VHH binders against Uncharacterized protein YOR385W. Designs and how they scored, part 26

Target 1, 290 residues: Uncharacterized protein YOR385W, of Saccharomyces cerevisiae (q08909)
Amino acid sequence: MRGFSGQPLSDDDNYRIEKTQRNTIPERLHFSRERNMPIASIFGTRGYFVFSSEQSYDKFKQTNFNISTLDADGVGVPLFHIVQSYNVIGKITRSSPDFYIYKYVLQGVQDPPLYSDCKVICQDKVFRLCKILYCEIYAHQGFFETKYDFFYPSKTQPVKKYQIIKQSNMRDLYSTLDGMRFRWHVKFYSDHFRLMFLDEDRLNYSNSNQKERQKPDQGKSKAPDFVIGHYTRTFSDILPRSTSKCSNLIIGEHSKPDSLGITTVPDLTQEFACQGALIHYLLHIERERK
Short names: E, the ipSAE of ESMFold2; O, the ipSAE of OpenDDE; V2, 0.75 times the mean of E and O plus 0.25 times the DockQ between their complexes.

## First folded at step 11 (VHH)

Design pa5 (from k5 with H99Y E100D; framework vhh_3k1k_2; at its last look DockQ between E and O 0.27; V2 from the best seeds 0.00; counts 0 for: pae E 15.1 > 2)
Fold by ESMFold2, look of step 11:
Formats: sequence, C-alpha cells, structure tokens
Structure pa5 (fold): chain B 290 residues (1-290), chain A 120 residues (1-120)
Amino acid sequence: as target 1 above (290 residues)
Amino acid sequence: QVQLVESGGALVQPGGSLRLSCAASGFTFSSYAMRWYRQAPGKEREWVAYISRSGDTTSYEDSVKGRFTISRDDARNTVYLQMNSLKPEDTAVYYCAAYDYGFLDDFDYWGQGTQVTVSS
C-alpha cells in the first residue's frame, strides 16, 4: 500500500453537473449532458475567445482563422469573443460599455443575410463566417456591490437586460433568469467557480398543487446544491506566440453528444457562457493588478 | 482624422421637440454602428439610443422609449436623434459615438456634444 488506504480522488468527479428529473427543479434545467467550452487567448488579439467544444478549440489551433474550408457544424471557429472596452485615441471611456461580447455565426452563402449589420471574417463556396455584436456589459460599481448589466441587441426581440451582482468583499456572483436564481460560488484560495441553481421555497413560487407557508421555528435546512456548471482555470504549457487555453467553462444543457460546433449551442448555454466569460475576464484583471 | 460633430441642441419648453444631428467624417460611416449618450452636469454619461450599421436594428433606454427615435442617413454620413415630448430630466449634453465590430479595431469615437436644455 502507498501509506494511504482511502479511496482515490479524481478531478473529473469535481466537474460534474446534476442530471435530474426531480419535480422541484424547473424542467428547463433537466439537462441531458455537459458541454465543455474552452476559453483561450489568441496571439495578436485582445481579449478572450470562447469555443463550443474541446474539439472545436483543437481544430482552431491548426488554422487560426486561416481557414480554407468551413465546417458545416461550425467546428474550428470561436463562438464568442469578449473584450474590455478602450478608446482608439487613448482616452478613458466614460459612458461606453465596460465589455463587449461578439458572437461568431455561420451562414450559408446562398441564404439571405440574417444580419446585414455583420462583419464577414471568412468564407468558402458554401458558408460564410460572420462576427456580430452580441452583448454589451456595463459595470456600475457601488460601495457595497458591483452590478453588471448585460444588454442584448436583437432584430426580432426587445432589448434584453439582466444583471449579475457581486458584493464588494466577496467573489461569488448572483444572477436571475426568468425568475430562477443562480449563484457562481468559489471557495477561498480557489478559482473554481460552481454555477448553482438556488431553489425558490417561498410562498411566491410554492408548489401549485399544495400551497403552503414555511412553518415557523422549524429549524429549516437549506436545500442541497444543484450544480449546473463550472468555471476552472487551466494548468497548461506556455508557448511563445501561440494560442493558449486559459480556462474551461462546463455548462449543463439539453443537446446531443455530437453537438460540437457553434451552430447548435442552446440559447441557455450561451447565456451562461457569457457569464463565465465575464468571470474569466474579471479574474484576469485581478491577477494583472496583483 | 476622425470627427463627429453634434448639432441641433437648444433651449426648449417641456413638451417640445428637437432633432439632433451628428455629422461624421474621417472614416467609412456605413461600417459603424452609432449611439447617442447624454450627460447631465455632475452626473455620469448614460446611454440613450443605438442604431446598427445597416440601420435595421434600433434600441433605446427605457426612460426615452416612445419619445426618442434614432435614424441614420448614410448618404450624408449623419445620424439623427428625434426627441419628442421633452421633459426637464432630458436636460443634458448629448454625444454621438461610433464603434467598429471588427476583429482587431473595436474602437470608440466621440463628438464634443450639443447642449439640450428643457425648462420653462
């Protein structure tokens, strides 16, 4: 024996999400699989790129946008590009967004343009790859908390806004989507964030079959964590003038295992990925100021 | 040299209307999305309106929805802000801004602003 008789621990077990059919969990969160979304830096660019899968990131490293043939599923190109805002004249931006998130979209060359307001990155005889502004993030720093407002311009929907809240002396972040509450929780001395669904157990959203109050003085216990995603920093080799994977974002979703490219990432997964991209950038800013 | 020049600011009574203009030069105007911002004295600058580079998508801050309309004229390299039903809280310096969605040239350009004052 090697001096320890306990069961070995695996890092893979720490990056799992809950897969449940429990009635107390909203059906939208009854996930079928986990999507691993690498976050990387690309030589010669600002900011960070989110990829739809490890396979997509691995393929991109071979081409770095010098692409002769676009894959029909959008494997081998980024999904998102997050950048911190700056002024080209070197002035401090006053009321501009603090961050931009751009999205890469794949479109058939013969299809009508979905976005006349897009920038063509590359194309082949069948597909074109376009880059659009997907989200603007405004930071509002107060004494007790910082609020990050996410604005999503849309051609077919009203402008969507939602918030992430970070308390000034805490690293955890909180968000709300369609009445569901979420928490990105991180332990002391760690850069591993766990994305958790927070059960609503108050009268406002109580069980519709059995409307009831919380009983007074019952010594209530908090419901178990329901983990739906993770952000982790990557321990990787550093190569000069290279594309480097910085972190992984793991999000539960309802999709098929062969959904590896950008064309089939569910909308809910994309929203959590934008939150994870912001977390990554905030950690980068903090480390650089150290 | 990139220039954005706002005009059309004035003193108006509550309930009045103004149209602001922002003339652009020194860059390919049709490649840029345009925005309007405003800044009241001693306050932070706030976003007011957005128009995509094609002109087919517009967005507004909640407090101006239904009263303000952003538009663009690529032939004149100009973006407009039509302001109706003006209120005293609309008093501010109004700025137009441009930025590029491009791969390596995501830049902001700002004008010097035009003063709008709404009072009796």
Scores: ipSAE 0.000, ipTM 0.169, lowest interface PAE 15.1, mean pLDDT 75
Fold by OpenDDE, look of step 11:
Structure pa5 (fold): chain B 290 residues (1-290), chain A 120 residues (1-120)
Amino acid sequence: as target 1 above (290 residues)
Amino acid sequence: QVQLVESGGALVQPGGSLRLSCAASGFTFSSYAMRWYRQAPGKEREWVAYISRSGDTTSYEDSVKGRFTISRDDARNTVYLQMNSLKPEDTAVYYCAAYDYGFLDDFDYWGQGTQVTVSS
């Protein structure tokens, strides 16, 4: 029973997130805490739900999927719902998204909608809960790689496009966010992914390693990987329960320690959560094909 | 079988008008919010317009506000997109989508699209 204390997970080597103030690292990656984000399946529903905290997931379970009371932070409400498209024809023509990510948005009743396409799910005298189409994911299969394009149709801001690239011969995923490059690294026979920031020096090394099978030069002190997050599969998927936690995302974050609900999740964390949700789905698909 | 069929796409001059139609079959049309999307060559598909199940709520992408109007006729299982003051930038394949969702569920049906070309 991991206590409600919001305390960061103990520095297990496998779950460590580096907190740095190094000038060589972008300021937005100077984390103050880690956010633990459960990914769960719900019986009778499609896809997976990403929660903003363990506490939020627990509260959701306690309410038996009935959101009757809304709090200001949105604890107990999923942050994201990721689903695969129904449209087989659309997949063939590559004209439709392969995945959809919905976002749950909590606002004051008197507040103007943050998104143009806001479906009200629940409303009381103070708060309105909306579900919106947050992200469309388009998969493009190439000969050597698959590209996943993230498109945000509901954002009023300039359309940000993000991309994840998976090479056919590797399980690792490479992503670009706001000009920053990241790698989801996974070991063989593991479903544990480490999210790493790739600085310019490391980018050059990865490009060079594709060319020269050169012997790891023993001497270049490989700067330790800047790990900023984790995806970990949980074994709880074996028994179809009404609600089952399938995995955890652990993401470094700059936020207040009491930030547990959907209203206080930073944009960068949301972006990583979307990536994590996709990774989770892809792993699921892979397992079903075996 | 669920089917959405777009029609009305054509070549028009800048400043011209066009009305797109999307005929739905194989599902309860009145139970779904409807959307129009478009995809220009070399660009990602983008949301254009939304109309609620009741028809009481409509929304538009900023670049089409004031020029495009979405409407629906439930008796005919059809959603429309009236496009006025067309610009070359509006050139795209336009898609109709039955796109709805509940708290824990979702529905998405797409048409094959209709080509709109705005050129002098």
Scores: ipSAE 0.410, ipTM 0.734, lowest interface PAE 0.9, mean pLDDT 84
ESMFold2 (binder alone), look of step 11: mean pLDDT 82; pTM 0.828

Design pc1 (from e01d with A33D R35A R50Y S56R N58Y; framework vhh_8pnl_2; at its last look DockQ between E and O 0.20; V2 from the best seeds 0.00; counts 0 for: pae E 15.4 > 2, placed apart)
Fold by ESMFold2, look of step 11:
Structure pc1 (fold): chain B 290 residues (1-290), chain A 119 residues (1-119)
Amino acid sequence: as target 1 above (290 residues)
Amino acid sequence: QGQLVESGGGLVQPGGSLRLSCADAGFTFSSYDMAWYRQAPGKERELVAYITSGGRTYYADFVKGRFTISRDNAKSTLYLQMNSLKPEDTAMYYCAAYEYGFLDDFDYWGQGTRVTVSA
């Protein structure tokens, strides 16, 4: 029998991703490693920060943005900062974003600026660390589902990146990114989400809708879901007035084994990290006592 | 304060029009969401119109159809075109700039320009 959570606790079952070279799986998902990305709260700040590695988070705890030297890979600084939008006029407009995601970017001080709207956080003789608006998230709560629309930031023309859908009576989240379908699956009594790639299944959709609805047990007789990532809560002592790790994202990627900083995180990993950051915030909101 | 300067207020008769302007005097205008608020004596400030940095607009129900908010990022200027003015529109009108995010979560306000609608 499984433990209290009802799911396996081993790395083979909980924190592993599938590594494949099958032609039926998109090449972008032919991952070589897992990246562990801590999500933390930082004393004196709003929202949550996503780090590119445990090593980066551990180094950051020693400095807390008081950084005298910047590493070339960007180890020791956050990758993303997600905040819930507080807009005093948002009650009236309904169209303000619900969340902002900011990204930290490392540039050489000799390089021309690549971002017109950035905030310089710190600089040494070689590198400049800046913060840019990376993504706006709009939540549209309906009776049957909530849709989370992720947008590239735009002053004139909004361009949607992708959408996450949560059914009202379920905890699972579904997204489509670059034509690929994904599911963040979680058991009812758990906060462990598994990120799964969903194969295109046009032949199964040609079957009667009643047959697909009648096959819950057939899922166990078929190949397992293709797992590419995980979100899990951290259970550790919390000290007052401190920086605290809240959770971990484990995301499959194709990268060098020693890629620890923010400069070498693949684009696809960054998008899954943004989805995981939203999940973290939604769990916090649901567990909040007010 | 954020160096915002409103102009264009004045005295008009009912049914008249005014165009309010708000000029930026010292920051990057294009990165901010902007708004017009008003405050009549003895009342709280209330939103009139809001425009995002990207140009999306929103209006309070009481002014919809009569007022138009717009911005010109090249000129660093926010506008409020006010048509079909009513005595109830008499108030001090303020522009505001909003920059959201933890490190840049500031509000900037202008000094206001008075609009009076009466004979």
Scores: ipSAE 0.000, ipTM 0.153, lowest interface PAE 15.4, mean pLDDT 75
Fold by OpenDDE, look of step 11:
Structure pc1 (fold): chain B 290 residues (1-290), chain A 119 residues (1-119)
Amino acid sequence: as target 1 above (290 residues)
Amino acid sequence: QGQLVESGGGLVQPGGSLRLSCADAGFTFSSYDMAWYRQAPGKERELVAYITSGGRTYYADFVKGRFTISRDNAKSTLYLQMNSLKPEDTAMYYCAAYEYGFLDDFDYWGQGTRVTVSA
């Protein structure tokens, strides 16, 4: 398995992100590039780390998260750390999260903390690296579906509520972000998820197809799925190491091509990355139960 | 290796109060989330209270406002003020420290201090 050398994924159909300027597509989804985000496990730690780029992951492996490697862009530092909450008897009052996503934040030493609960991981004369609680995920199991609520306590902005819904009989996940609807689609025998934007026309079609599964697909040219991202394990490390890449999240993004570090990841990308991290964890849980 | 040492346990009557302390020896206390756990005889260890490095606090449902977790970073000490104690609160109380957030897999554990609530 040829290690993904950080080269732009060839437009292979399997990892293609659609670049569109269609007026029917929100401008936020008019991507200029794709961000390849490794998800890795680190020996001695729980959960998984999401990196902002392959280059960042590679640097991390080389430096072992040494403070001397900090740069202005935060290359070599993970973006997120996702962990599962331990279900212990006597959990916290009210509803406890099922998952926590921590964010690594790089700031100048002289800069005021962006977050009130900034845990300083390391600092030098120029930079301070903090770890913050970025997202809490609450799982609600219903009879027919499981809902995952994403709560962002650290955001000073109005609390945005995001949700992923998984139907009990399906592997696909449906998400809502800022009024936009998305589908993480996976084939039955695959662990490769495609992130698709659902426009109003497609939403109507998906609802109709539940009814029309009986009639042979008359040739109506299914508008090609607007694929905006991928989750894949294709490039995972085969041998367990101190640091092992477990999967890749590939997300369409509107950013500069040289944005490789944690300081330049757009909010929308971060939100998708949180979803991707959850997907990765859920798949892990499923595998362990088998 | 960092050591946590609990103190302040003892025998108290129902309705009484105790203040537990947990002193750190040898790690960067201010960078760690801290927690109090308890284990009653024949029961599983359970979370009592949690405090982040940033000072956010969380409490188990059974606490119901009776306990307060706090920390003094300058003294590298964790506290648990326990008021309105009940016989059901009888347990060994443990201090725990964790570097990476709210988790049950803590880096450090104390040896515990015994709390007995009895008439």
Scores: ipSAE 0.018, ipTM 0.345, lowest interface PAE 7.3, mean pLDDT 82
ESMFold2 (binder alone), look of step 11: mean pLDDT 78; pTM 0.802

Design pc2 (from e01d with A33D R35A S53D N58Y; framework vhh_8pnl_2; at its last look DockQ between E and O 0.10; V2 from the best seeds 0.00; counts 0 for: DG spot H53, pae E 20.3 > 2, placed apart)
Fold by ESMFold2, look of step 11:
Structure pc2 (fold): chain B 290 residues (1-290), chain A 119 residues (1-119)
Amino acid sequence: as target 1 above (290 residues)
Amino acid sequence: QGQLVESGGGLVQPGGSLRLSCADAGFTFSSYDMAWYRQAPGKERELVARITDGGSTYYADFVKGRFTISRDNAKSTLYLQMNSLKPEDTAMYYCAAYEYGFLDDFDYWGQGTRVTVSA
């Protein structure tokens, strides 16, 4: 369900991603394709899993984690696993994260580990699949906003990667990553989030003195949005004691069309996938509260 | 509340074999990753072998193909087959179970079984 990128599209093309070579847009956002990344629940396992492609998810359903032969591209295994911390006291005192994100990494059996601590999931004679702690997320609830701090894990001193800000009375989420500003925008009563790049020139046009906490314009924008991704929900769980797809992330990237496994997912795509995984979990928590 | 109980340790001569067992009566045994650790007197605990809930295995380098980890989910039992034992293998051996997270976030530990290799 993708639209024609590079041109304005009607509103009935729900999953359009902008593709441009304009000099005012950072080169890292000059996309060649869209990556569809399913988010799924696995029976008997806490949290949610992000897959690098529909093909990888479909293959995983055949094997779960009972894999006898590892694919060199890492097709058929998850990319990320997000879990909510059960440590209520640690979350209140900020002595433990609110969420953990783990990453699955494919290595040659002779390769040195990326981190000193990892969980080996499986291996064959050539490859091993490892699970590592990729980042920790700390939530800070303020009166006007909630801030989600993403940290690189460290034995000695954590290093902050970036922050997502959610205003208390709004559903939109804002982030800054590598000096680029982004907005996850969602319409009223929708669970379809659109990830947009906030162009510096557009901010100048709209008088950038406006604070983030102000109520945004509820009407439709007059200028074209620079949409680089989507989070969409599915209602595909017919069998509650099975692996089921819950949602999809659709992220623009520069990559080869046959890049299906976990080994070739671009770094920027991985960061947006982590943001989308948090969004998915926040929506789940909201539904369970009601 | 799951409780892990190790057995099968004992005194053995160099070059001998032992099979360690670790049992838990919980019906969720198949949902845990399992490991064997060991600790020699005055030394720090070290990983010996790991097996995932799906049966994939990892071994410490000092094992060098001498030990084999396995599990029987129907019997809720973890095994460590130890061959070609050396005096350096003398230690207390612990079974551990783990749900998610880092390698050192094991939820359950046994009380250990002693292995002594003496010539």
Scores: ipSAE 0.000, ipTM 0.106, lowest interface PAE 20.3, mean pLDDT 75
Fold by OpenDDE, look of step 11:
Structure pc2 (fold): chain B 290 residues (1-290), chain A 119 residues (1-119)
Amino acid sequence: as target 1 above (290 residues)
Amino acid sequence: QGQLVESGGGLVQPGGSLRLSCADAGFTFSSYDMAWYRQAPGKERELVARITDGGSTYYADFVKGRFTISRDNAKSTLYLQMNSLKPEDTAMYYCAAYEYGFLDDFDYWGQGTRVTVSA
């Protein structure tokens, strides 16, 4: 298992993020870099934690989430904590989320709280760390598909639709994010998911709504898939530890190269990270059922 | 590494009493909200009682003054005194801890202790 030393992933074919300036691609997807985001489990805790960088994860391991090590960028603090709801009744009534994603927010002590429901985790003379509810995920089981609706209390709803659809007989996931469509593609014998943007031409091929698989005309050179991210377990810890890396999210984004902490993660990246966190959890559930 | 271990469960007759204990190992007990949950066969897990790090207590409606939640920070132990037990109280009882977060969400769970109330 090649230990990921925090070095920028070489643009090898397996983890490549496409940098494009094509006019057919939304400008927000014209990325300047990729963010490597570890997903980890912590012994004794529920769910999974998403970190903003490998460096942040490493610092977390070293300091064991000690507040004294907090910096202005929030390196060493998880970005997200995803947990599954225990409320089965809520599932029946569709009144309760199936998953919760909490966000860790670092602010100056003199700054007004950004969120009304900010629970202060810890505070020192300079920084206040809060945990807030960032996203609620509602699962809807249909006959042939499961829909996962993402609700962001801090965002304007329902103008922006956030959803993942999983068909019962397929491992691939189809997502909508802020009006854009994506596919999390995985090979049958792999746990490596590629996040691809679906342009208008490719949307016609997505099995979700159209009955008729028009046979791709063999002759039209299918534009290469626009890959914007990855989910992989390749770099996971082999041995369980107090803190174990379970997977990595690699996401294209617009940010400065030195953006490693939780304070400078773009919103779009956060939204992809929420999807990735759910995917990770779903895979876990599948493994436990076997 | 935080671990919660419940004890004190057992078989008791209706009207009887039990005292459950939850011992903490490996985390700052005094900084955590603590709670007792229970799960009866075929039912969902439900909150029984909660005690905050500041000592405020909350009880489910079905408790009706029969149970008392308390904590000893020096011993890193949570307690549930259960009096006037009823057959409906038969369940697996779980201890939970959360340092920070929202209601009904806990990071640490014990393995549970079984309480059976039967004539």
Scores: ipSAE 0.026, ipTM 0.313, lowest interface PAE 6.3, mean pLDDT 83
ESMFold2 (binder alone), look of step 11: mean pLDDT 78; pTM 0.796

Design pc3 (framework vhh_ozoralizumab_d1; at its last look DockQ between E and O 0.01; V2 from the best seeds 0.00; counts 0 for: pae E 19.7 > 2, placed apart)
Fold by OpenDDE, look of step 11:
Structure pc3 (fold): chain B 290 residues (1-290), chain A 120 residues (1-120)
Amino acid sequence: as target 1 above (290 residues)
Amino acid sequence: EVQLVESGGGLVQPGGSLRLSCAASGFTFSSYDMYWVRQAPGKGLEWVSEISSGGRTTKYPDSVKGRFTISRDNAKNTLYLQMNSLRPEDTAVYYCAAYEYGFLDDFDYRGQGTLVTVSS
């Protein structure tokens, strides 16, 4: 357990998130809970679906993959759908996204649409479920690194731009969100990624690594990493079914414990989920190439 | 200075056992996942075992699973590898390695190695 004292996570807490109130940690990262988000494949569909909770995923399975019954929280509805673009021309010109992340949005039928381009999936007397383009991911391959740019064009709010950087000689990924720096760290011969917040010291290290391709000064005692999330395949379904869980995202979050549906997922969590979805897809691509 | 010093290697007959040790210094040992890797003559580096920083999670490739046991004592800054039922194919230089950063095909720290020879 990484307690408030900055103690390293115990092995028993491999999937736990540190709940901290440290003043050195941004307040938005003072989490109250973990959100467990299954990533699943659905037979007959492309890409992967991210669910807001295990309960939501389970409900989805129970409805035989038919989204016909809507509740106010949107339990049983996927949060995201990530797909890879097959646009060869677009890839050559770097003018088209490499990945698309669609979001399922539940609104009241009388509510003004939150997004301009909403494909209605289902509607009842009270709720409308739409699928919208939520995020575009552009991959830029450099000589020493690959950059993944995240664009959120559908937001009525100012377009946020986030980025993940992967150095060619590293499996780890570095991300920036709202001025904060994060690291998706993966162990040797593992597919388990830990999402960690990078403080100033860690940030400096990251920057040095990018520039000098040198190993960080590991001889100095440093504060333990602040782990805020996980990607893991440990709980994946063994046998393929119509719907199969492929992995889980476990993300720290400041929300109510009963927040299980798509309507109450914080923006920061959604952003991490988009990154996690990409990681999942990249790992899939790597496996298929082997 | 960071140091990893392996010991315990030697000549053993097939079916025999060895216990390797790795003494770590110059870094926060308890913060690192630790690995044993080996390199046989003319072959590349092969992963042999992994143990989490806290020592509760261990992993093995199928080649050594059930025969090798990795352990650590963080208080002593020491990593261990118990090798049982040794085979000629296990002949290699065994290295202790520390891993914190996700470098490809590399470790943050690695010792000079200890030679294990399995021969009749």
Scores: ipSAE 0.135, ipTM 0.590, lowest interface PAE 2.1, mean pLDDT 85
Fold by ESMFold2, look of step 11:
Order: structure tokens, then C-alpha cells, then sequence
Structure pc3 (fold): chain B 290 residues (1-290), chain A 120 residues (1-120)
């Protein structure tokens, strides 16, 4: 298998997802392939960018945002841009989030606008590329845990969609998405996070936010961990360049192998990519403190 | 209101040195990564250095690596650029810069600049 530069950079078995279809696993998690989503920094911009494929990242390196022709599938543009807020006054008053996630969307120029507040990045005769505010992340630091609440803009009020919980004494992160529970597990001294499904698919989906109590196991665990994704550090380009690849997200999905652009990334993949982007940023912040 | 005020530019002979300063006000300086950028006559902006908010990480392009040193004093809200072994191609207006947040295609804040001229 080839890596990000066309050469092997990793053990493919080490970054595999669980593809076994079991009745105890929700059908939404019966994935057939892995999507490799590079995370990169772009010179002259803040934060980090998530790309929908290695091919999309490679094409973007040649053009940056100086794009003369837009691909119909959106290959060669970023999918997400995550930025940390430094507005101290807004944070003190809780009038600004701790992180913003912007999404790049591709629209036909003849189509009516789908988004009221967008920034047009570029346009050709057929398509326009827009950047929208996709979600806001608020960090709530308590004594025993930090909660990261993901809010999506709405016409009435922001509605909390899901949260990630990080315990103060642990590096692991936990999330609940659509009643399914997940764990980003990392070994001590490692930056390789494994995204795992926790077998708790009977959680209440009402407006209640109560957690289901864990059932006692009937004995020693007999099933292996159900790994559906990975975050890992990757080789950075050495050449003097305005764009540097920092890490990779490898996320399970059900899609065709030619799904390389931003227009065909499944919704669930996008949600895990946002979680992975936050993890990347949190690791960056931690390294800067040392 | 955010203000960035550069100083320390001037005329210097090739091989000489200058130290640029940037006084920052109107924001919490210690929370921001800071940058030096330059604009040579008739050219666009060029990145020349970056320093993290805590001062622990510095970065340079190959064109200035080993000759320029960025530093900061968070107690004095001041950014510095030590420029050694200056060359005629270093002639430019030098700006300090920072990002605020949001949609950023370019640096959000730049000062008025300070002119550095390297000639004999």
C-alpha cells in the first residue's frame, strides 16, 4: 500500500477498521472501506484544514486557493477549516466559541443559495466554492472533565448537536452521536488515537440527555474492540513550502472507492472528521504549553 | 482597538545588522502567535518568521534561516526581529502581524511597517 507521498509510510494492518458485520453493531457502522483524510496547515492562515482524500490534498498543494477550474466532485479543495478563537473578551462573556469549524461547499452557479451566510472563495462558469460557518465548539472546563459542545448555526438559536468529554486525568475522549457511544482511545505516550464504538446502541434518543447505565458483562469480554477510525501523526514535507501535512484521519465509511472530493463525503464521516480535527488542535495546544 | 507599531528600520550596509521591534496594544498579546512579513518594492507579501504565543516555537523560511531571529517579551507586549548578515534582497517594508480569528485569507492585523534598506 502506498502512503501520502506515494511511498509506504505506515503498516496498513495497524490502521485498519473493523469490517465484521455483527447484529450487535448498528447498521450505520457496517463500513466497507477506510477514507484517508489529511490534516494540514496552510502558510498565511490560522488553524488546520481537513481534506477529503490524499488525492484532494495533493491537488490542493499545486493550486492553493488559486483555482481556475473547479472539479465537479470537489477534488482539490479543503473540506473543513478549524480555527481556535483568541478573543479573550468574547470568551469571558461567553459570547464567542473556543473553536470555529468552517466547511467548504460546492454549488452550481445556477442553483439558488443553500446558505445565507457564506464567503465565496472562487467561482468558474459552472461552480462556486463557498466557505460557511459549519459549527462552533464551546469548551466547559470543570474540575473532573472538560466538555466540548458542538453547536450548529440555525435561524432561531444554536442547537447543541453533540459533545465530546475528556476526563481531566485521562487523554481519552468520549462522544455520543445519535445515541451511539464512541471512545477515542490513546495509549500513554502515544498520539495514535483509535476510534471505537461502545456497544450501547439502546440509548434514549428523546430530548433527555440522561446516559444509559452500563449493563454488567456476563463474563470476561469475548469480543474484540470495534475500531472504526484512527488519528495518527504523519510525515511532514521537508521542502520549503506554504502547505504542510501534519496528520491523518482514517475513518470507516460506506462509499465507493472513487469518492475523493468534498461532495460525496458521508455525513457520519464528516462528524468524525470534526472530532478528529479538534483532537489535532488539542494536541497542538498541549505541545505549545510544554 | 488593536494597534501594532513597528520600529527599528533604516539604512544599513550589506552584512550589517538591525533589530526591529513591534509594540502591541488593544489585545492580549500573550495569547497570539506573531509573525513578521515583508514587502519588497514591486513585490507581494513574503512571510519571514513566526513565533508561538508562549515563545517556545520559532519558524523561518530558508531565505532567512540562520540570519534572522524572532523573539517576544510577553511582559512588555513586544515582538522583535534580529536581522543579521543583511543582503540587498532583504530591502523591504517589514510588518508585524497577527490573526484575530474567523475567515482568514491573509493576516488579520498588520502595523504600518518599518522600512529596511540594504545598500552600499
Amino acid sequence: as target 1 above (290 residues)
Amino acid sequence: EVQLVESGGGLVQPGGSLRLSCAASGFTFSSYDMYWVRQAPGKGLEWVSEISSGGRTTKYPDSVKGRFTISRDNAKNTLYLQMNSLRPEDTAVYYCAAYEYGFLDDFDYRGQGTLVTVSS
Scores: ipSAE 0.000, ipTM 0.129, lowest interface PAE 19.7, mean pLDDT 76
ESMFold2 (binder alone), look of step 11: mean pLDDT 81; pTM 0.818

